# VHH binders against Putative asparagine synthetase [glutamine-hydrolyzing] 2: the designs that were tried, part 17

Target 1, 228 residues: Putative asparagine synthetase [glutamine-hydrolyzing] 2, of Methanocaldococcus jannaschii (q58456r2to229)
Amino acid sequence: CGINGIIRFGKEVIKEEINKMNKAIKHRGPDDEGIFIYNFKNYSIGLGHVRLAILDLSEKGHQPMGYNVDEDKIIYRDDELDRADIIIVYNGEIYNYLELKEKFNLETETGTDTEVILKLYNKLGFDCVKEFNGMWAFCIFDKKKGLIFCSRDRLGVKPFYYYWDGNEFIFSSELKGILAVKEINKKENINKDAVELYFALGFIPSPYSIYKNTFKLEARQNLIFDLD
Key: E = the ipSAE of ESMFold2; O = the ipSAE of OpenDDE; V2 = 0.75 times the mean of E and O plus 0.25 times the DockQ between their complexes.

## First folded at step 11 (VHH; framework vhh_7b18_3)

Design k13 (from k07 with I50Y Y99A; at its last look DockQ between E and O 0.64; V2 from the best seeds 0.00; counts 0 for: pae O 4.9 > 2, grease 25.7 > 24.2)
Fold by OpenDDE, look of step 11:
Structure k13 (fold): chain B 228 residues (1-228), chain A 118 residues (1-118)
Amino acid sequence: as target 1 above (228 residues)
Amino acid sequence: QVQLVETGGGLVQPGGSLRLSCAASGFTFSDYAMGWARQVPGKGLEWVSYIISDSETYYQDSVKGRFTISRDNAKSTVYLQMNSLKPEDTAVYYCAKDAWDYLFEDYWGQGTQVTVSS
């Protein structure tokens, strides 16, 4: 699986951008893909997901996944995500999602850990990640609160790259996803520190990435964007 | 279409020298950083050296002091001077055009074999 997203101010996000990102990382999930676009007054959001379905390919596992809080309903279809209050793109596995369901008395309809993430976030907010055992990278758009919540697991198992220049936030499971929609003068924007680190260590450690304004979310780290 | 053609490899004894060349075409050479990577059979590709400009060069620790990367923008060519070669330098050497984002898929030449053996 892989996740993609664009959050920007002043310019609308179009479906084609997310589609390009999804295609760039299609190898991570060739079985299914989803796109959510939300253009608001002050900000625009696009979320994308590509899915690898090993066992079962059903609508229940489709992402982005939405949660309508008032109706207590999960929304599976892209064309219905406008009805959702909380939308997530998620890559990973929450090992204890069944235990969490019981612990917090969550009613679920999909049987997926994704639903548990959504509902537990609704209940606990950002602290929900403290309850999770597993590997994950996800982005939640909380429409009601007007915020973006991104999280990466404690060991950094699932990748999370992002671009941020103060006005536009682009994230992806791979750098390719970001570069699919963000044209960067690569020579001018090479992060020299990152290059040095690579040649010193054999890899670029988080939070650094090879280009300026590109980063890797560190293990156990969360990103929160207030969109208002 | 991007094209990279590596030359200069061969068989050399330990302590010997080789000079690799990479002729680039299909893009504005001066606008891109260039580098050399190598691959040992059964192992992954690794950057050996990287050049942004004459004053901005980078080297793997194992080759520091022995290898020198340079570029000639007028000729659209990047070079790797390899001195004091060691058996562990034996690999296929590839020229790369800023291939950080493509996992070395699309911006490599055919490579040139370097064999260091007594």
Scores: ipSAE 0.674, ipTM 0.896, lowest interface PAE 0.7, mean pLDDT 93
Fold by ESMFold2, look of step 13:
Structure k13 (fold): chain B 228 residues (1-228), chain A 118 residues (1-118)
Amino acid sequence: as target 1 above (228 residues)
Amino acid sequence: QVQLVETGGGLVQPGGSLRLSCAASGFTFSDYAMGWARQVPGKGLEWVSYIISDSETYYQDSVKGRFTISRDNAKSTVYLQMNSLKPEDTAVYYCAKDAWDYLFEDYWGQGTQVTVSS
């Protein structure tokens, strides 16, 4: 599976942009894809997902996946996501999701670990990740709280790259997803200090990155945007 | 549609010279950094040299003073002049568009073999 997204503070996000990002990483998820667009007065969001559905081609695993808190309903159809309060794009596997379902007495309808993430986020907030045993990279848009919550597993098994310049936040499971909508790799954007470090050391040490304003979310890291 | 075509490889004796060329198309060449990487037998892929502009060039320590990277933006071509060649320089050499991560296969050429042997 693969995830993509764009968050902007001065310009709308259009579906075509997320389509380009999904196409760029299609090899990660040839079986299914989905898109969510939300353009609000002060910010705009697009989320994308491509899915590799091993043995479970049910549409109940479709993403982006939404949760309407008041109705206690999971939404997994793109054209119905505007009714959701919380929306996720997620690549991973939460090994203990059935244990967590019982521990927190969660009423579920899809049988997916994705639903358990959504409902535990609703219950525990950012601390929900402390309960997870697994591998993950995800982005949650919490519409009512006006925030974005991104997270990566403790070992960094599932990838999460992002671009941030103060005006837009663009993320993808692969750098090529970001490149589909933002030319981060023009020569003016090469971080020369990172190049020098690579040739001196054989790797680019943290906190440096090869492209300006472009980063990997580190293992065990969370990233939170307050959208106002 | 990015295309990178390497030429200039071959068999050469130790101490000899070879000039690799990479013709690029399908993108605005002058906007991007370019590089050369190599696949040494029994080892992984490694960066050899990298060029952002005529005055911004980089080399791995083992080739400094022997190899020179250059570019001709008018011809959309990057070069690697390889002097004082050693047997350990034997590899398939790949031209690369700005690529730091081998997962960007579209940004690499098909490669040209360089063999340094008596």
Scores: ipSAE 0.454, ipTM 0.815, lowest interface PAE 2.2, mean pLDDT 88
ESMFold2, look of step 11: ipSAE 0.373; ipTM 0.773
ESMFold2 (binder alone), look of step 11: mean pLDDT 83; pTM 0.849
ESMFold2 (binder alone), look of step 13: mean pLDDT 82; pTM 0.845
OpenDDE, look of step 13: ipSAE 0.021; ipTM 0.400

Design k14 (from k07 with Y99S; at its last look DockQ between E and O 0.80; V2 from the best seeds 0.00; counts 0 for: pae E 4.0 > 2)
Fold by ESMFold2, look of step 11:
Structure k14 (fold): chain B 228 residues (1-228), chain A 118 residues (1-118)
Amino acid sequence: as target 1 above (228 residues)
Amino acid sequence: QVQLVETGGGLVQPGGSLRLSCAASGFTFSDYAMGWARQVPGKGLEWVSIIISDSETYYQDSVKGRFTISRDNAKSTVYLQMNSLKPEDTAVYYCAKDSWDYLFEDYWGQGTQVTVSS
């Protein structure tokens, strides 16, 4: 699976941008794709997902996935996501999700670990990640609280790259996803410190990448944006 | 659309010199950093040198002082001058457009063989 997203504070996000990002990383998830767009006066958000479905091709695993808190309903159809309060794009496996359903007495309808993440985020906020045993990279848009919550698993198994220049936040499972919508690979955008580190160490250490304003989210790291 | 064509490889004795050239086309050459990587038998692919501008060049420690990267933007060409060659420099050398985080997905040339042997 793969995840993509754009958060902007002064310009709208259009569906074609997220579609380009999904297309750039389609090899990660050839079986299914989804897009969510939300353009609000103070900020605009696009989320994208590509899915690899190995055993079960049901629609209930479709992402972006939403949760309407008042109705206690999961939403997994792109055209219906406007009704969701909390929306996620997620790549990973939460190995203990069945134990967490029991521990927190969760009523679930999709049978997915993705739903468990959404409902535990609703109950526990950012601390939900302390309960997870697994591998993950995700982005949650919490519409009512006006925030974006991104997280990467404790071992850094699932990839998460992002670009941030103070005006827009663009993330993807791979740098190719970011390059689909932001021309960051011109020579003026080379991070010269990262080049020096590569030749000194044999690799570019986290959180850096070869491009300016472009980073890897570190293992165990969370990012939170206050949209208001 | 992007094409990278390496030339200048060959067989040379230890202590000798070679000059590699890479002709680039299909993009605005002057807008991008360029580099040389090499495939040493049995060791995998490694970056040798990168050039951003005439004054901004970087080298792997094992070639520093012996190899010089340069570029001619008018000819869309990258060069690697290799002096004081050692048997350990034996490899296929590839010219590449900069995109290190996509190393195995980047468009690279066909490579040119450099063999340093008595």
Scores: ipSAE 0.266, ipTM 0.714, lowest interface PAE 4.0, mean pLDDT 86
Fold by OpenDDE, look of step 11:
Structure k14 (fold): chain B 228 residues (1-228), chain A 118 residues (1-118)
Amino acid sequence: as target 1 above (228 residues)
Amino acid sequence: QVQLVETGGGLVQPGGSLRLSCAASGFTFSDYAMGWARQVPGKGLEWVSIIISDSETYYQDSVKGRFTISRDNAKSTVYLQMNSLKPEDTAVYYCAKDSWDYLFEDYWGQGTQVTVSS
């Protein structure tokens, strides 16, 4: 699986951008893909997901996944995500999602750990990740609160790259996803510190990436954006 | 279409010198960082040197002081002067465009063999 997203101020996000990102990382999930676009007053959001379905390719595993809190309903279809209060794109596996369901008395309809993430976030907020055992990288758009919540697992197993320049936040499971929609003069925007680190260490450590304004979310790290 | 053609490799004795050249075409050469990577049989590709500009060059520690990267934008060519060669430098050397994040998956040449042996 792979996740993609764009949060932008002052310019709308179009479906084609997310589509390009999804295509760029299609190898991570060739079986299914989803796109969510939300254009608001002062910000625009696009979320994308590509799915690898090993066992089940039902619609219940489709992402982005939405949660309508008032109706306590999960939204599966892209064309119905406008009804959702919380939307997630998620790559990973929460090992203890069934235990969490019981512990917090969650009613579920999909049988997926994704639903448990959504509902537990609704209940506990950002602290929900403290309950998770597993591997994950996800982005949650909380429409009601006007928030973006991104998280990466404690060991950094699932990748999370992002671009941020103060006005535009672009994230993807791979750098290719970001570069699919963000034109960067690669020569001018090489992160010299990152290059030096690469030669010194043999890899670029988090949070750095090879290009300026491009980063890797560190293990156990969360990103929160107040959009309002 | 991006093309990179490496030349200058060969057999040399320890302590010897070689000069590699990479002729680039299919893109605006001056707009991109260039570099050299090498691959030892059975091992992965590793960056050897990168050049952004004449004043911005980077080297692997193992080659510092011995190798010098340079570029001629007018000729769309990047060079690697290799001095004081060691047996450990034996590898196929590849010229690469700024595909740092993809580990040379997109834009590299056919490579040139460098063999350092007595």
Scores: ipSAE 0.204, ipTM 0.664, lowest interface PAE 2.0, mean pLDDT 91
ESMFold2 (binder alone), look of step 11: mean pLDDT 81; pTM 0.831

Design k15 (from k13 with G35S; at its last look DockQ between E and O 0.68; V2 from the best seeds 0.00; counts 0 for: pae O 2.7 > 2, grease 24.5 > 24.2)
Fold by ESMFold2, look of step 11:
Structure k15 (fold): chain B 228 residues (1-228), chain A 118 residues (1-118)
Amino acid sequence: as target 1 above (228 residues)
Amino acid sequence: QVQLVETGGGLVQPGGSLRLSCAASGFTFSDYAMSWARQVPGKGLEWVSYIISDSETYYQDSVKGRFTISRDNAKSTVYLQMNSLKPEDTAVYYCAKDAWDYLFEDYWGQGTQVTVSS
């Protein structure tokens, strides 16, 4: 599976941009894809997901996945996501999701760990990740609180790359996803310190990246954007 | 569509020289860094050299002082001058647009064989 997203301040996100990102990483999830677009006066958001259906056998595993808190209802169809209060794109596996259902007395309808993430985020906020045992990279858009919450598992098993220049936040499971919508690889964007480190060490150590304004989310790292 | 065409490979004796050329098309050549990588038999792919501008060049330690990367933006061509060649330099040499974006196959040439023997 793979995840993509664009968050902008002052410019709309269009569906074709997310579609380009999904196509760029299609190999990660050739069986299914989903797109969510939300253009608001102060910010605009696009989320994308590609899925390998062998891992998720049901339509109820489709992403982006939404949760309407007042109705206590999961939304897994792209054209219905505007009714959701909280929307996620997620790649991973939460090994203990059944234990978490019991511990927090969660009533679930999809049988997915994705739903458990959504409901625990609603209940615990950012602290929900302290309960998870697993591997993950995700982005949650919380519409009512006006925020974006991104997270990566403690070992950094699932990839999460992002671009941030103060105006746009663009993320993807792979750099190819970002390159589909942002030309980050022109020579003016090369981080020369990272090049020197590569030829000295044989790799580019964290937190350095080869391109300016382009980063890998570190293991156990969270990012939170206040959209207001 | 990005196209990269390597030429200049061949058989050469130890201590000899070769000059590899890579003709580029399908993008604004002067906007991008260029690189050379090689696939050494039994060792997989390794980066040899990287050029941003004529004054901003980088080399793998084993080729420093022997290899020189250069570019001619007017001809959209990147070069690798290879002097004092050793048998361990035997490899297929690939030209690449900005090395670190190699997951797009169009950013790589098809390669040119360099054999240092005899």
Scores: ipSAE 0.418, ipTM 0.784, lowest interface PAE 2.6, mean pLDDT 88
Fold by OpenDDE, look of step 11:
Structure k15 (fold): chain B 228 residues (1-228), chain A 118 residues (1-118)
Amino acid sequence: as target 1 above (228 residues)
Amino acid sequence: QVQLVETGGGLVQPGGSLRLSCAASGFTFSDYAMSWARQVPGKGLEWVSYIISDSETYYQDSVKGRFTISRDNAKSTVYLQMNSLKPEDTAVYYCAKDAWDYLFEDYWGQGTQVTVSS
């Protein structure tokens, strides 16, 4: 699986952008893909997901996944995500999602760990990740609160790259996804510190990436954006 | 289409010198950083040197002080001057448009063999 997203101010996000990102990382999930676009007054959001369905390719595993809090309903279809209060794109596995369901008395309809993430976030907020055992990278759009919540697991198993220049936030499971929609002059935007680190260490450690304004979310880290 | 052609490899004794050249075409050369990597059969690719400009060069620790990367934008060519060569420098040397691009596209030439042996 792979996740993609664009959050920007002042310019609308179009479906074609997310589609390009999804195509760029299609090898991570060739079985299914989803796109969510939300253009609001002062910000625009696009979320994308590519799915690898090893066991089951049902609609219940489709992402982005939405949660309508008032109706306590999970939304599976892209064209219905406008009804959702919380939307997630998620790559990973929460090993203890069944235990969490019981512990917090969650009623679920999909049987997926994704639903448990959504509902537990609704209940606990950002602290929900403290309950998770597993590997994950996800982005949650909380429409009601007007915020973006991104998280990466404690060991950094699932990748999370992002671009941020103060006005536009682009994220993807791979740098390729970001570069699919963000044109970067590679020479002018090389992160020299990252290059030095690469030659010193043999790899670029988080949070650095090879280009300026590009980063790797560190293990155990969360990103929160207040959109208002 | 991006093309990179490496030349200058050969057999030298320890302590000897070689100068590698990489002729680039199919893109605006001056707009990109260039790099040299080397690979021993059966092993992974190892980055050797990286050049943005004459004042912005980077080297692997194992080659610092011995190798010098340079570029001629007018000729669309990147060079690797290798001095004080060691047996452990033996490898096929490749030129790349951008070291990071390797992850996305194949921007490698055929490579040039460097053999350091007594």
Scores: ipSAE 0.107, ipTM 0.591, lowest interface PAE 2.7, mean pLDDT 90
ESMFold2 (binder alone), look of step 11: mean pLDDT 82; pTM 0.845

Design k16 (from k07 with I50Y; at its last look DockQ between E and O 0.73; V2 from the best seeds 0.00; counts 0 for: pae E 2.4 > 2)
Fold by OpenDDE, look of step 11:
Order: C-alpha cells, then structure tokens, then sequence
Structure k16 (fold): chain B 228 residues (1-228), chain A 118 residues (1-118)
C-alpha cells in the first residue's frame, strides 16, 4: 500500500495531481486506488491511496476511508467522502486493533484496523497513536476541526516522505510520489547536508531527504497542521 | 533519452592510477549534479563521489584524498581521477545522474570495470 496527499493554500488541488502521485507509487499497490479532493475557501486538500490487496479486495478496505461521526457510519466510496467528517489514508497494520475495539467499546462495521484508527482518533484525538501497537504511516483530515494529523510508527517501519515550503504540504510513501507533482530544480535544491550525511554514514537519516524542503517523518513522530 | 557512457576502467596494480570518464547526453548536463557509484559483485551499489559544482564535491571516506571528481559542462562529461588505488577499489564503476532515489533506474551507464590487483 501507499499513501499520497497534498495540502495547499491559495490554489486548488485537482484530481489529476493525486492521480499522478498514485501512478508514481502504483507498484506499492496495484490492486486498487482511491482519491479524495476537498477544496475549501482557505485551503485545498487531496488524498490518495494505492492498495495492495493480499487477502481481500472488498470495498471495506478501500481508501481514503471516511467516517461520518454524527451518523456513526463509515464511508467507503470516493464519491461519497464529502459526507465524511474525518478522512484517512493509511498504510500499515495495527496489531492490537481488536483489543482496542474492546477496550474502548468501539462499534465497527468494516472489521478493519483502519476503522479503529478513525474512531479512536475521534475519541482520543492525537493520543490515539499511544494506544497503537504496530507499523503505520497515515494522514487524517479532520474536517470539523480543520486539522491534518500525520503519524508514523515508533520504529519508522512504514515510510512517510513530505515536502513543506510554508505554503504547500505534499506527502507520499515514496519521494517519487512527491516529485510526480512537485517540480523542482534538482541541482539547485540538493540538500548539501543530506549529501554529507550520506557520505559520512552510508545513508540519509531522518528527518533529512536528498532535496531541500523534503523530509522523512521521524519514527514516533506526529505532524499536526491547523488549517484555520 | 538519457545516455551515460563510462570509459577508462582497466587493470592496474596497487598504488596505480586510473581516470574514468562519463559522456552524458539526452539532458541539459549543466543543470544536474553528477556522480560515480560502484558495485562489487554480490554487494549493493554505493555512491563514491558526487559533484554539484567545482566547489561542491563530495566523497566517500574510503576514497577521500585519493579520488577527485570533476566535470566539464561544455563537453557534458564527468570525470573520476583515481589515484593510489587499492584492491578494495575493485568494482564496476557507474556514472550517475543526480536522481538520488533512482539508483536502480535507467540513469546508469553500462559501467566500466576497475580491477586493482598485483
């Protein structure tokens, strides 16, 4: 699986951008893909997901996944995500999602750990990740609060790359996904510190990436954006 | 289409020298950083040296002081001067474009074999 997203101010996000990102990382999930676009007066959001269906190709595993809080309903279809209050793109596995369901008395309809993430976030907010055992990278859009919430697991098993320049936030499971929509002069935007680190260490450690304004979310790290 | 052609490899004794050249075409050479990577049989590809400009060069620690990377934008060519060669420098050397995350994509030439042996 792979996740993609664009959050920007002052310019609408279009479906084609997310399509390009999904295509760039299609090898991570060739079986299914989803797109959510939300253009608000102050900000625009696009979320994308590519799915690797090892066990089930049912609609219940489709992402982005939405949650309508008032109706307590999960939204599966892209064309109905406008009805959702909380939307997630998620790559990973929460090992204890059944235990969490019981612990917090969550009613579920999909049987997926994704639903448990959504509902537990609704209940506990950002602290929900403290309850998770597993590997994950996800982005949650909370429409009601006007928030973006991104998280990466404690060991950094699932990748999370992002671009941020103060006006545009682009994230992907791979740097290639970001570069699919963000055109940069590669030479001028090389992060010299990152290069030095590579030659010193043999790898580029988080949070650094090879290009300026590009980063890897560190293990156990969360990103929160207030969109208002 | 991007094309990279490496030359200059060969057999040399320890302490010897070689000069590798990479002729690039299919893109605006001056707009991109260039580098040299090497691969030992059975091991992964690793960067050896990287050049953004004449004042911005980078080297793996194992080759510092011995190797020098340079470029000629007019000729669309990147060079690797290798001095004081050691047996552990034996590898296939590849010229690479600046796409760091595309190490295993089609941005490599055919490579040139460098063998350091007595």
Amino acid sequence: as target 1 above (228 residues)
Amino acid sequence: QVQLVETGGGLVQPGGSLRLSCAASGFTFSDYAMGWARQVPGKGLEWVSYIISDSETYYQDSVKGRFTISRDNAKSTVYLQMNSLKPEDTAVYYCAKDYWDYLFEDYWGQGTQVTVSS
Scores: ipSAE 0.269, ipTM 0.712, lowest interface PAE 1.8, mean pLDDT 91
Fold by ESMFold2, look of step 11:
Parts: C-alpha cells; structure tokens; sequence
Structure k16 (fold): chain B 228 residues (1-228), chain A 118 residues (1-118)
C-alpha cells in the first residue's frame, strides 16, 4: 500500500494532483485507490491511497477511511467522506489491533486495523501510538480539531517522505509521489550537504534526502500541524 | 522520454585508462545534476561520482585522484575519465540523471562494462 497527501495554506488542492501522486506509486497498490479533497477557507487538504487487495478484497478496507464520531460510523467510500470527522490514510500493519479492540472495548464494523487506529485516536489523541505494536506510516486529518497528525512506527519500517516550504506540505510513501506534483529534482534543489554526507557515510541519514525542503519522517517521529 | 546511453567501456589492463561517455536526451540537460554509479560483481550498486556543475563535483574515496567527472552542457554529455584502473574497478557503469537512493530504469542508462584484468 501507499499514501499521498497535500496540505496547503493559501491555495486549493485539486483532485488531479492527488490522482497524479497515486499513479506515480501505483505499483504499491495496483488493485484499489482512493482520494479525499477538502478545501476550506484557511487551508486545503488532499489525501490519496493506493491499495494491494490480495489480503482482503472487501470494500471496507478502502482508504481514505473516515470516522463519524457522533454516529459511530466508518466511512470507506470516497464520495461519502465529507460526513467524516476524522480521516486517515495509512500504510502498515498493527499486529495487536485485536487485543486493543478488547482492551478499549471498541465496537467495530470493518474488521480492519485501520478502524482501530481511527477509534483509538479519537479516544486517546496523539498518545494512541503508544499502544500500537506494529509497522506504520499514516496521516490523520481531524476536521473538528483542525489538525493534521502524521506518524511513523518505532523502527521506521513504513516509508514517509515529505516536502515542506512554509506554504505547503506534500507527503508520499515514495519521493516519486512528491515528484508527480512538485519538481524538486532540478540541480538548484540538490541539498549539497546531503551529497557530502552520502560520500562520507555511504548513505544519506534521516531526516535528510538529496533534495532541499524534502525529508524522511524519522522512526518513532510524529508531526503535527495546527491548521487554525 | 529520458534516454541515457553509456559508451567507452572495455577490457583494460591494471594501470590503464578509459573514458566513459553518457549521451543524454529527452530533457533539458543543463537543469539537472548527473552521476555515475557502478554494479560490482557480487556486490550491490554504489555511487562513484556526482556532478552538479563544473565546480561542484563529488567522488567516492576509492576513486579520488584517479577518476574525474565532467559535463558538456552544449553536447548534453557527461564524462568519467578513469585513470590508474585497478581490478576492483571492474563493474557495469551506469549514467544517471539527478537520482540518489533510487533505481529507476527511466532515469538510468543501460550501462557499459568495464573490465580490468591482466
């Protein structure tokens, strides 16, 4: 599976941008894809997901996935996500999700670990990640609180790249997804310090990538945007 | 579409020299950094040299002083002058557009074999 997103302050996000990002990483999820767009007066959000459906062909595993808190209802159809309070795009596996369902008495309807993430986030806030045993990279949009919450697992198994220039935040499971909507790879955008580190160490250490303003989210790292 | 064609490989005795060339097309060559990587038999892919501009060049320690990367933007060509060649330099050498950390066929050439042996 793969995740994509764009968060902008002062410019709208259009569906075609997320569609380009999903196409760029389609090899990660050739069987299914989803898109969510939310343009609000102070910020705009696009989320994308591509899914490999060989494990579960149910439409209930479709992402982006939404949760309507008052109705206690999971939303997994793109055209119905407007009714969700909390929306996630997620790549990973939470090994202990059935234990967490029992521990926190969660009533669930989809049989997915994705739903457990959403409901524990609603119950525990940012601390929900302390309960997870697994591998993950995700982005949660909490519409009522006006925030974006991104997280990566303790070992950094699932990838999360992002671009941030002060005006827009663009993320993807692969740099290729970011490149689909932002040309970050011209020579003036090469991070020369990262090049020097590569030739000194044999790799580019996190959080850096070879491109300016473009980073890897570190293992165990959370990133939070206050949209208000 | 991006096209990169490496030439100049061959069989050379230890201590010899080769000049690799990479002809590029399908993009505005002068806008992008270029590099050379090599696939050593039985080992992984490793970056050898990188060039952003004529004054901004980078080299793996094992080739410093022996290899020189250069570019001719008018000819859309990257060169790797390889002097004082050693058997451990034996590899398939690939030209690459801008890429670091990625093995994308569309931003890499097909490679040219360099063999250093007596």
Amino acid sequence: as target 1 above (228 residues)
Amino acid sequence: QVQLVETGGGLVQPGGSLRLSCAASGFTFSDYAMGWARQVPGKGLEWVSYIISDSETYYQDSVKGRFTISRDNAKSTVYLQMNSLKPEDTAVYYCAKDYWDYLFEDYWGQGTQVTVSS
Scores: ipSAE 0.438, ipTM 0.796, lowest interface PAE 2.4, mean pLDDT 88
ESMFold2 (binder alone), look of step 11: mean pLDDT 81; pTM 0.836

Design k17 (from k13 with D98N A99P; at its last look DockQ between E and O 0.66; V2 from the best seeds 0.00; counts 0 for: pae E 5.6 > 2)
Fold by ESMFold2, look of step 11:
Parts: sequence; structure tokens; C-alpha cells
Structure k17 (fold): chain B 228 residues (1-228), chain A 118 residues (1-118)
Amino acid sequence: as target 1 above (228 residues)
Amino acid sequence: QVQLVETGGGLVQPGGSLRLSCAASGFTFSDYAMGWARQVPGKGLEWVSYIISDSETYYQDSVKGRFTISRDNAKSTVYLQMNSLKPEDTAVYYCAKNPWDYLFEDYWGQGTQVTVSS
């Protein structure tokens, strides 16, 4: 599976941009894809997801996935996501999700670990990640609180790349997703110290990035945007 | 699509010189870094030289002072001038766009053979 997103201030995100990002990483999830767009006064959000159907065996595993808190209802159809209060795109596996369902007496309807993430985020906020045993990269949009919450598992198994220049935040499971909507790889954007390290080592070690304003979310790292 | 075509390889005596050329098409050449790598028989692929601009060039230690990378943005061409050639320079030489983006296989040429032998 793969995740994509754009958070942009002052300009709208359009569905075609997210569609380009999903197409660029389609090899990660050729069987299913989803898109969510949300526009508000001074910010715009697009979220994208590509999925292997074998990994998610039902329609109820479709993402982006939403949770309507007042109705206690999961939403997994793109055209119904505007009713959701909390929306997630997620790549991973929460090994203990059934134990967490029992521990917190969660009322669930989809049989997915994705639903458990959403409901535990609703109950515990950012601390929900302390309960998870697994591998993950996700982005949660919390509409009522006006925030974006991104997280990566403690070992950094699932990838999360992002671009941030003060005006827009663009993320993807792969750099190719970002490249679909932002030309980050022009020579004027090259970090020269990273080039020297790549030449010497054959890879670029943390915390260096080859391109300006372009980063990996580190293992164990959370990232929060206050949109208001 | 991106195309990179290497020319200028051949057989040369130790101490001799060759100039490799790489003609590029399918992208805005002047916007990107270019490089040369080589596949040495019995060894893996290794990077030889990178060029970002005329004043921003990089070389593997074993070729410093002997090889010079350059580019002509008007002709969309990158060059590798190879002087004082040694038998250990024998390899297939590949041109590359943004060498660190090697996961994009269409950023590489077909290669040109350089053989340094008496």
C-alpha cells in the first residue's frame, strides 16, 4: 500500500493532483485507490491511497477511511467522506489491533486495523501511537480540531517522505509521488553536502536529504500541523 | 522519454587518452546534474564523476587529476576526458542523469566499452 497527500495554504488542491500522485506509486497498490479533497477558508487538503486488495480483503478496507464521531460510523467510500470528522490514509499493520479493540471496548464494523487507529486516535489523541505494536506510516486529518497528525512506526519500517517550504506540505510513501506534483529534483535544489556523502557511501544517511525542503519522517517521529 | 547515448569508447594503450561523450534528450538538460559510472570486470558498478555545473564537479579518488568531466548545455552533452589511462580503468562506462536517482532506470545510457591494454 501507499499514501499520498498535499496540505496547501492559499491555493486549492485539486483531485487531478492527487490522482497523479496515486498513479506515480500505483505499483504499491494496483488494485484499489481513493482520493479525498477538503477546502476550507485558508487551507486545502488532498489525501490519496493505493491498495493491494490481497492485503485488504473487503470493500471496508478502502482508504481514505473516515470516522463520523457523533454517529459512531466508519466511512470508506470516497463520495461519502465529507460526513467524516476524522480521515486517515495509512500503510502498515498494527499487530495488536484485536487486543486493543478488547482493551478499550471498541465498537467496530470493518474488521480492519485502520478503524482501530481512527477510534483510538479519537479516544487518546496523539498518545494513541503509544498503544500500537506494529509498523505504520499514516496521516490523520482531524477536521473539528483543524489539524494534521502524521506518524511513523518506532523502527521506521513503512516509508514517509515529505516536502515542506512554508506554503505547502506534500507527502508520499515514495519520492516519486512528490515528484508527480513538485519538481524537487532540479539541480538548484540539490544539497551539496548530501551529494558528497552519496558519492562516498552509495547512500544518503540521516539526517541529510538530497533535495532542499525534502525530508524523510524519521522512525518514531510524529509531525503535527495546526491548520487554524 | 529520457535517452542517454554514450560514444567515444575503444581500445587504448596504457598512458593513452579517450574522450567520452553522452548525448542527452527527452528532458531539459541544463536543469539536471549528470554523471559517469563504470562497470569494472569482476567488480561491481562504481561511480566515477558527477557534474552539477562547470564549477561543481566531483571525482572518485582513483581518477582525480586524470579525468575531467564537463558539460555543454547548448548541445545537451556531457563529456568525460580520460587521460593517463591505466589497465584498471577498463570498464563499460555509463552516462547518468541525476546519479543518486538510480532507481529510475531510464536515467541511464546503454554504455560504451573502454579497454586499456597493451
Scores: ipSAE 0.119, ipTM 0.589, lowest interface PAE 5.6, mean pLDDT 87
Fold by OpenDDE, look of step 11:
Structure k17 (fold): chain B 228 residues (1-228), chain A 118 residues (1-118)
Amino acid sequence: as target 1 above (228 residues)
Amino acid sequence: QVQLVETGGGLVQPGGSLRLSCAASGFTFSDYAMGWARQVPGKGLEWVSYIISDSETYYQDSVKGRFTISRDNAKSTVYLQMNSLKPEDTAVYYCAKNPWDYLFEDYWGQGTQVTVSS
C-alpha cells in the first residue's frame, strides 16, 4: 500500500494531481486506488491511496476511508467522502486493533484496523497513537477541527516523505510520489547537509532528504497542521 | 535519451594519477548535478564525489584531498582528477546525472576501469 496527499493554501488541489501521485507509486498497490479532494475557503486537500490486497479486495478496505461521527458510519466510496467528518489514508498494520476495540468499547462495521484508527482518534485525539502497536504511516484530515494529523510508527517501518515550504504540504510513501506533482530544480534545491550526511553515513538519515524542503518523517513522530 | 560515456581509466602504480572524463548528452547538462561512483566486483556501489557547481563540490572522506571533481558545462563533461592513487581505489568508475536518481532511474554509463597496482 501507499499513501499520497496535498495540502495547500490559495490554490485548489485537483484530482489529476493525486492521480499522478498514485500512479507514481502504483507498484506499492496495484489492486485498488482512491482519491479524495476537498476544496475549502482557505485551503485545499487531496488524499490518495494505492492498495495492495493480499487476502481480500473488498470495498471495506478501500481508502481514503471516511468516518461520519454524527451518524457513526464508515464511508467507503470516494464519491461519498464529502459526508465524512474525518478522512484517513493509511499504510500499515495495527496489531492490537482488536484489543483496542474492546478496551475502548468501539463498535465497528468494517473489521479493519483502519476503522479502529479513525474511531480511536475521534475518541482520544492525537493520543490515539500511544495505544497503537504495529507499523504505520497515516494522514488524517479532521474536517470538523480543520486540521491534518500525520503519524509514523515507533520504529519507522512504514515510510513517510513530505515536502513543506510554508504554503504547500505534499506527502507520499515514496519520494517519487512527491516529485510526480512538485517540480523541483534538482540542481538548485539539493540539500547540502543531506549530501554530506550521505557521504559520512552511507545514507540520508531522517528527517533529511536529498532535496530542500523535502523530509522524512522520523520514527515515532507526528505532524499536526492547523488549517484555520 | 540520456547518455553518459566514461573514459580515462587505466593501470597506474600507487601514488600515480588519472583523469577521468564523462561526456554527457541527452539532457540539459547545466541543470543537473553530476557525480562519480565506483564499484568493486562483488561489492556495492560507493559514491565518490558530486558536483553542483564550481563552488559546490562534495567528496567521500576516503578521497578528500586526493580527488578533484570539476565540470565544463560548455562541453557537457564532468571530470575526476585522481591523484595519489591507492590500491584501494581500484574499481570501475561510473558517472551519473543526479547521482541520487539511481533510486528512480538508471543514469549510468558503462564505466571505466581504474586499477592501482605495483
Scores: ipSAE 0.025, ipTM 0.477, lowest interface PAE 2.6, mean pLDDT 89
ESMFold2 (binder alone), look of step 11: mean pLDDT 82; pTM 0.836

